# Designs tried in a protein design chat: VH-VL binders against Large ribosomal subunit protein mL46 (mrpl17). Part 1

Scores and structures below are computed, not measured.

Target 1, 243 residues: Large ribosomal subunit protein mL46 (mrpl17), of Schizosaccharomyces pombe (o94398)
Amino acid sequence: IQSSKPLSNSTPLKGCSVGTILIRSPILTRQPSEFEKSIYKYNAELWNELSDPLPAEFYFKKGSVGEKDWQERQKTLKGKESPFETIFGKERKEMESNKLLDSATHLQSRVTEADTKNDERSTLRSLDKSLYLLVKKSKSSGWQFPNTPVTSSEKALHLLCQDLLKNILDENSLTWLVARHPLALLKTEQEKTFLLRARLLNGLDVPNLQNVYDWVWCTYDELKNKLSPSSWDSVKNILSDRL
Structure headers, positions and changes below count from the first letter of each chain, unless a header shows other numbers; Kabat numbers aren't used for antibody chains.
F, E and O are the ipSAE of ESMFold2-Fast, ESMFold2 and OpenDDE, as the mean of both directions, binder to target and target to binder. V2 is 0.75 times the mean of E and O plus 0.25 times the DockQ between their complexes.
Where letters were taken out, [cut] stands.
The coordinates of atoms that the task and the answers printed are left out; those that the model quotes come from them. Centres of patches stay.

## First folded at step 4 (VH-VL)

Design q62
Fold by ESMFold2, look of step 5:
Structure q62 (fold): chain C 243 residues (1-243), chain A 121 residues (1-121), chain B 107 residues (1-107)
Amino acid sequence: as target 1 above (243 residues)
Amino acid sequence: QVQLQESGPGLVKPSQTLSLTCTVSGYTFTDYYIHWVRQAPGQGLEWMGSINPSGSYTSYNQKFKDRLTISKDTSKNQVVLTMTNMDPVDTATYYCARDTSEFWSGYFDYWGHGTLVTVSS
Amino acid sequence: DIVMTQTPLSLPVTPGEPASISCRASQDVSSYLAWYQQKPGQAPRLLIYDASNRATGIPPRFSGSGYGTDFTLTINNIESEDAAYYFCQQYDSYPYTFGEGTKVEIK
């Protein structure tokens, strides 16, 4: 799991976890070059480093988190999304416009080997849809978004998510956070999990995962069949604005 | 009859790269996961990693980090283990083993005979 | 990593008598526990999977039990060919881990 030495010296916060909704956006454009990937990586790192982190205690107010409290916090976080979202949004609009006018030229090779094999572990499946990462931490665990316990209240949630993704993905994978604040809150009987949204910048390079028992890349429609009903209900409306 | 056979060098110098080959027969090679497990002299067993039937998916024990690569050559019915930066503590008998189903079950019904690899200090 | 602790590490036995080997996991592994036999100069041989199911060709004198963290391999009516090392293995979580082994010897 994480680090044996820091974990032996840490006192975990009871019932608090942070997780990530990691999205592979539709791949309808050319594969970015290694130089372009380096530029994306540099810009994503600058985005993560230039803003002061919000401490984890901002989200874990003492006592139970109420619906009103959650709603008020979301208001204060409007407009704090990554500038990269606008850039990708413009590119998507351009691709969709070209698709309507001359889609046969750009989309003739949409079905991949992963589609024909129904290879749910490949990011090359369903290139024209978003894919969401779910993992199992053990053979006996259910499917869930990647997550990690909060071991210190001093570190901001988005920095914990970066550490989580670095530990799960291979060295060549690149991600960036859509926003530095949670998109969703999952409550179970004894645990609260704050979910942040991130995007995978790998293009056609299929990432290999580590430190998880198993993983799948699901379309929006497939999430319902994998997630618990309560987890699905917590995210379905938040994610549906991408349909 | 299912058979697995490890082959490779018996002696490796420190910092050198080890390459071991597992050759299989007696079953449809493309239907099963293959795992590597090692056993230091006089010690227990240590799981190293696995590769799926097509060779597109691997799992590794984090202990080996980026030193370990497992690959598959279905045209030769072979699975290859490559481990870089060998150290004397890596001296062990290396086994390949077949998972007991087409999916990863996690326990192994057929094992190779093992090959001893010694890393001289 | 899940630590698998076997007891005893050495087990002298009398032919015809029962023997028991214990395996304890450092965290809950459900029923995902296997037992192997290893004789000198040989690879391990699967005895039990999913805590209690005998593998194909394994005599009924071998049985497994347990769930969660505490597991037992029982060998009834010990025979001379049962002298070997015995290992448990969990396969609930990566990395898969093995017990230290129990040496069963005929006395």
Scores: ipSAE 0.006, ipTM 0.552, lowest interface PAE 9.4, mean pLDDT 76
Fold by OpenDDE, look of step 6:
Structure q62 (fold): chain C 243 residues (1-243), chain A 121 residues (1-121), chain B 107 residues (1-107)
Amino acid sequence: as target 1 above (243 residues)
Amino acid sequence: QVQLQESGPGLVKPSQTLSLTCTVSGYTFTDYYIHWVRQAPGQGLEWMGSINPSGSYTSYNQKFKDRLTISKDTSKNQVVLTMTNMDPVDTATYYCARDTSEFWSGYFDYWGHGTLVTVSS
Amino acid sequence: DIVMTQTPLSLPVTPGEPASISCRASQDVSSYLAWYQQKPGQAPRLLIYDASNRATGIPPRFSGSGYGTDFTLTINNIESEDAAYYFCQQYDSYPYTFGEGTKVEIK
């Protein structure tokens, strides 16, 4: 049990900040790639081929009209259609063709209005990907993770981060701090920022940011284009497209 | 021609709520930010807050955060300012102003004529 | 909040002479500074944006300069119609803040 010597807090509090990687998790499943689709199809076909043939002798008397009918149907189906699909497939097609089912089961488009409008301020964009909150403290400043200066050594970083989260989001927003320890350290010439990971538990909230000029919800790929190279390098390995 | 016009009560009693309406015309209402700025008599200009083109996002001066609400009625091309618990110190000319861009530019190219609001018993 | 300090607060000028107004920001605001003219009983009018760009319809005698914390509005060949209050505004960070205003008076 190596007693991790408490890192002597001798680092002057001056120039230290605590920040948050606030994540909106994916709301939708990832779309399978063409390769994945092919694998799924292959597996489905394989399972179908490996399935035990219906013991016809169990269900039909040998030489019966029922057996003949079944055999004829099997010839028509070339072994590809389940008996269930043969019996109910027409009904399914009819049900699918019934305009009424089309109206009720209209799977909401995976593309949201926010996507169409390219509203980067919305948590309702890119539903199949993780979103990361970035802020600008001023018009002249670059995009950065939300952060606040460490003003006192008496309060733990995770508590400061919780306070930060409370200030970033409205009262209706629910967040969860994933860990009490920083995941990343951003070092600039003038400042050190300890980043803690948090999750937005409701995907509908708009930040109520105080003293922030602007905000964006970025995908992993978009982070690269908005963050400084140094910031990106510090976080690129700890973040992902779906986190 | 781009026009902004403030309307509302010229007199408000202390502790009452002020409601001002900015009616805009001469351009696509949903394309620009609208800001509220006030000016006390003989004093400088004070930025109060803003609303984005869609009305989904608002920004407030922290000085007014607890009392100020800005909303947008797209059907009427109006932006509404509501401020609660009015005090004589809130006596000012209130302006609505248009931001210069569809995007957050921060300076104002068109202003309303302003409306004087006096808070008095 | 960013404090904008204007100097002078009052500027008497003779027609035909140049006038210069200074605006200092308490912190770096880059080029995100605007100048407004306000005549008595009127709304402010945009003169300069992004520190040095003249707004549409503004005469060439108005010019802005500066970057960072120190900005200057210059009015060349001042005319009687230029008697007004002049305000600087930063829009680098919220809340947007204005200078105290400079009263330009014609002698």
Scores: ipSAE 0.530, ipTM 0.782, lowest interface PAE 0.9, mean pLDDT 85

## First folded at step 6 (VH-VL; from q62 with heavy chain S50W S59Y)

Design z2
Fold by ESMFold2, look of step 7:
Structure z2 (fold): chain C 243 residues (1-243), chain A 121 residues (1-121), chain B 107 residues (1-107)
Amino acid sequence: as target 1 above (243 residues)
Amino acid sequence: QVQLQESGPGLVKPSQTLSLTCTVSGYTFTDYYIHWVRQAPGQGLEWMGWINPSGSYTYYNQKFKDRLTISKDTSKNQVVLTMTNMDPVDTATYYCARDTSEFWSGYFDYWGHGTLVTVSS
Amino acid sequence: DIVMTQTPLSLPVTPGEPASISCRASQDVSSYLAWYQQKPGQAPRLLIYDASNRATGIPPRFSGSGYGTDFTLTINNIESEDAAYYFCQQYDSYPYTFGEGTKVEIK
């Protein structure tokens, strides 16, 4: 049981803000490269060309030990479709698992309506990448991670972060804080912003945000063009670990 | 050439729901944001909210959040304002106004002529 | 909410002379301020956007200036057709807010 320590009214937290790096995790797994597809295709074609093995007399003198060993191995292969099933099966099952997650219809639908319209407000854009929420507080302000001042409040930072997300997202949106402590600190000369990491839990479609002037869901690469240089430098290495 | 025209009832009873229609012409309907603004008699203008060109995003002034809905009917080139639980303080002239482009700016280059709605028993 | 304060509320003018209307925001709105003209029974008409840019088709006798919190609409060479109500509007922050209006009337 952890006891809470109330703060004194005479020592308010000044110059501090709490913000959230809110992530929409990718829904798609990596596609096999063209090279990987070519290797799989080549190996399958090679096995098909060897499906009718040559007679043992072609390679060995009749009655030799080598002929016997070759015949014994051919018998075991006849009981199975391909030795490549057992030898390369792990790699192929991993590729099939990724393909199963990405299904043929899912792969064909990788480009969404939001991608074709370049709808940067949609969580359905860039399904194969993480998206990060940035907001503007006004037309004149820059893009920032969502944040709120820490004023005369006795709440812990992670609770303030949850309140912030409820205020911006609809009431039915579900989010999960990855950790209850800050992951990053954005500093200016006068202000400190503690950033916590959170993820969306309620699927892909999070429509209108409220209490912000505008918002965008950015990929990692797009963050550099939106954030101030100092903010970008503070998060670029930390976010790359979470791709 | 660009024209916005509001239509709807001139009189609404308290607690009833108001429905106003903004019909647009003279431009591609799906290219511009549409806002609603009202003006009570003898009072200033009050911004109510917007709907984006596709109709998939809306934003409402917090004052009206719980009773205001803005929607689009693209087949009729119409934007519809619906406001529930009308009160005499909602008596006003209601305008629809066009934002400058698909990437809204927040100021309005064309306005409708307005329609007066009186909320009275 | 950002309060937009216009002065004067009533402005009698003589044709051919300049007139000016002030608009003050309760907080910094950068350059995101527009001016509108409205005659009774007519739709509002956009005059100026981004504090100083004339809208399409607006005569050059209308000009705007200002930044931050203090803005001015200037009408050079007042014409009788310029008798109307004039409103400022900020669009930096939600909710967008308007000034109370200035009635410009011919003396």
Scores: ipSAE 0.512, ipTM 0.799, lowest interface PAE 2.0, mean pLDDT 76
Fold by OpenDDE, look of step 6:
Structure z2 (fold): chain C 243 residues (1-243), chain A 121 residues (1-121), chain B 107 residues (1-107)
Amino acid sequence: as target 1 above (243 residues)
Amino acid sequence: QVQLQESGPGLVKPSQTLSLTCTVSGYTFTDYYIHWVRQAPGQGLEWMGWINPSGSYTYYNQKFKDRLTISKDTSKNQVVLTMTNMDPVDTATYYCARDTSEFWSGYFDYWGHGTLVTVSS
Amino acid sequence: DIVMTQTPLSLPVTPGEPASISCRASQDVSSYLAWYQQKPGQAPRLLIYDASNRATGIPPRFSGSGYGTDFTLTINNIESEDAAYYFCQQYDSYPYTFGEGTKVEIK
């Protein structure tokens, strides 16, 4: 029975920090590539061609005027347009041309005001991509993931990370810690930072960040330009454009 | 010429709300951050907060966070400071100041003349 | 908060002599330090930014130096018009903080 030496006074982990990779998830679906569009089109056409012809015999007496009329209409429909578009397409075009449907749900532009203004502080930019929060603690400091020094060895890292999120985000911001374990370790000569993943659940609101000098919401591609090379190398494989 | 001018009540009663207006002229109003700084009589300068060029973002000194609101009216080229629950300790000359750069420099090239606000019963 | 300490708080100077004011930051603020002049009844006027850059319209007799925690404003060949309060300001971190001010008096 080897007497487990009492875990000696855990010297406060001098030089350790806990940080968060806070993610705003994509709000919009990814735009299909031209290749994807072509596949969708092909599949749609294939399905249309493979669709069982309407048993005309069930609906029309053989040789009836109705059958002939239907056959003639079918000849006109064998063109590029779905029967539905041929029958209702004129009405749709007329409805679309009627300016009165201007009240129709104008598909909001996928491009937001934040995009047009290049507002990197907004969570409403790049809606089809994940955004990652970077902060500056001071003007002289570089861009980094939000982090705080580990002051107590007794408190679990995930709790420290929750405290960090509460200190950075306003009360109206909802966040979810994805895992209780660190995803990445940033090592500098002087400091080790354990990064936990969190998600911003209220992605439509601009978080009012506190206790930071500045902040940016970066896409995956933009992170490379903002982070130090060492930091980037540590996270590049665990993050993506859409996470 | 760049000009900033503070306006508001010179006297506020305790527990009342202060409202100050900074009117800006001589440059594109939407291009620069506006800061508020106050100075108690015979004391140093105290930074209160800023509003960004578009008015969409504000940052407050934590000391004032619960009482201070800064807003912008672009149509009037005005920035408004609102501070609730005024106390005699809040007696000061209040300044609005322009950040030197559109990119948030942190130092101030133009100041208003300041307006003295006295908090007294 | 970063505390900015100015020394001296009062500086009597004879015209034609140089004046030197020190500003010490409680932590490293890099070069993100500004100096202001404030005359009685007036708003502050920017003199120096980024520790050593002279603002537009400021006479060459005003100079700033320093980096990190220790900064100095120097007024060469002081003139009667230079009688004022002088403040340092850090803008490296929030909240922005000012020194207590130094009163320069002309003997």
Scores: ipSAE 0.709, ipTM 0.865, lowest interface PAE 0.6, mean pLDDT 86

## First folded at step 7 (VH-VL)

Design z7
Fold by OpenDDE, look of step 9:
Structure z7 (fold): chain C 243 residues (1-243), chain A 123 residues (1-123), chain B 107 residues (1-107)
Amino acid sequence: as target 1 above (243 residues)
Amino acid sequence: QVQLQESGPGLVKPSQTLSLTCTVSGYTFTDYYIHWVRQAPGQGLEWMGWINPSGSYTYYNQKFKDRLTISKDTSKNQVVLTMTNMDPVDTATYYCARDLGSSEYWSGYFDYWGHGTLVTVSS
Amino acid sequence: DIVMTQTPLSLPVTPGEPASISCRASQDVSSYLAWYQQKPGQAPRLLIYDASNRATGIPPRFSGSGYGTDFTLTINNIESEDAAYYFCQQYDSYPYTFGEGTKVEIK
């Protein structure tokens, strides 16, 4: 009969808060660099040139306009080192301009309406980057990670963090705590804030926040401009552009 | 001239849903936040919530969170307030008001008000 | 919620005299305070925003002062048309809250 010692009324830790780094993960792959694009292009051309041509009769009906067009293009390739550019150079330029001949094959823009409108409150901006949630508690307050005071020492920090997320997000929003332990500590002269990492799992649904004055979803680069220098210094090495 | 006008039923039965419409004119509808404020007879003003210019975001006073919905119809230049489970204590003059902020950021104070519409909740 | 307390609740004033209304916030609201005038049967009218800025079309006899928790609306040379209710409003934190109102009556 292990006498469960009554959990002593632990005095609320004066000056301690728990917060969350809530992350919307990238939805799209990173944009390839110009160098990567050039390598991709080169490889595509190389593979095309190294491919054994199928008999023309397999692709074109004898006497068809398609066959004649193909034959004419083949004539222009004679003596040129890069037949691919000669045959598909126009089509490539059109593809690069996103002017595909078939509207059905048009690549969807990576730029969203939220990007165009610069809607910083939207999770649908900057789809190729991680977004981090910052909030204001009041109009006079600065941007900060969502946080709440630790009112009881008996409740675990991860549970307080879950309550915090439930309080500020709508009922339809799904979150996942990455770990039960803090990953960062924000120290001010007056306050200590333990930060836990969480991820937003809403996909394309944009949460409407409550119980905060205002909110923004920031990229890694934007965090520096919104956070206090002390807060930024504490998190800059823990966070990244794609996390 | 900037004008806001509330319209809706003047009488609602207990437990029924109130629907009020705020029609705005005299400015670009998509440039300003719209707030709802009510005033019980002989009482002070009570802030209820706001909707952003695009209608994508809303904020509600927690007192009304479970009963209040604010929506926007941009094609009609209208903001609609819906409040469920009306009670006699909800008897008040309801105002829509324009926020003097920008399309991106609200100010929190109101430069233009509707005339208000009295809603009486009675059996 | 931030409680806004106005004093006095009733203010009889003689034409030509100044009137002063106090508004106290239960918490620091910085300069994020507005003043409204409401006449009977009418909607409120914005007088002052950001504690001390006069709204467009408001006469110079209306002035606001204060910062933090204590604010004052002053009406210089009160006119008969100034008979109304006056409300303060904080907009630093949600929910926005109003004072109880002060009834200014002309003697």
Scores: ipSAE 0.851, ipTM 0.941, lowest interface PAE 0.5, mean pLDDT 87
Fold by ESMFold2, look of step 9:
Structure z7 (fold): chain C 243 residues (1-243), chain A 123 residues (1-123), chain B 107 residues (1-107)
Amino acid sequence: as target 1 above (243 residues)
Amino acid sequence: QVQLQESGPGLVKPSQTLSLTCTVSGYTFTDYYIHWVRQAPGQGLEWMGWINPSGSYTYYNQKFKDRLTISKDTSKNQVVLTMTNMDPVDTATYYCARDLGSSEYWSGYFDYWGHGTLVTVSS
Amino acid sequence: DIVMTQTPLSLPVTPGEPASISCRASQDVSSYLAWYQQKPGQAPRLLIYDASNRATGIPPRFSGSGYGTDFTLTINNIESEDAAYYFCQQYDSYPYTFGEGTKVEIK
């Protein structure tokens, strides 16, 4: 009925855009632990199998405490997040904690040619930190997350984000849209922008962007100096790893 | 009445650049997406790309993205298709088409088409 | 690219009888499928959008159905003017793609 197709008489939102917070995740430089190797193997299998949920048997013995925690999270699955996002998020935080502890104990970071040149257009800069993509739509525009107008009620926001990313990245770029629903809303006087989160899976092989005037890959700390104050205030707590 | 009219050269030599113009009337030009679609003689339709209402964004079928540029001239209610390095396989009838979306959305299907213009690529 | 496969490629029918044309997508396209009619030397005319909605000015003898990968255009009480090529188009994912067409012939 209405659930099987878009509601055809819905009025499109006036002055609305959808945008993407595209993240290049930190690049691991050490040999991964046995647990981390299992995660990399699982990620490769997930990518090849597409949309398959993580089988509970892979992580949990039947009846274990971890299985109960996973089952409780599944009860809240409806329309919020996929099981893969939940599992990846937890395991990423564990890996980031190990990386952070290594960073605090050993002040090691991989320095690249892009770091030496301070090349803000390269995804090879600041390998030990997340990078966030900002673009300029024209010479005179401010820095923004990539976005596109929402002009058709018949296409879901996450599909518009996929099209946006295909339009600005080359065909070989691999992205993963973390959730199909927005994580933030940017409001200005005349425009609303729904932001969805995506991750760049091939962060070492990213070409120059297309169909934008200019772009930069920023660390979290650099976003404050690039975004408008209202945009920064809207995302600073959502993107913070400090909390 | 909504009208779309393609215009441009009927004959182009190999390696030259094609420029086609779609002139639009009968509706608010800045509120709708315009797509280009081509059809080789005796063949099916092939979608080429779109330009958004303001003209600030385009999206191209990857098959053409190295050769294809779509732009707008809002002062003349025109959308221009430019395609470089033409080859005899590019011989086709070229249509511009209006997306039945609203000013805030595109839909992906086309309610109004131009009459088409045949472009032959031959020496 | 999502391949749209139409069957049959040629469909002879008798006036007053129903005709149906199948369109199968190589991937799930939800309800994002349109049907067009094209007569020789003319641009396509939109018949159906979103799998089942008739476009403005399309007579009720045209109907569409389906969801996901399997779609059907039905022409009830076919008339002589319905002789034409019919194409499906998906608009779920880029690039948008069309079926190769079905030639409907009245005999």
Scores: ipSAE 0.000, ipTM 0.388, lowest interface PAE 20.2, mean pLDDT 71

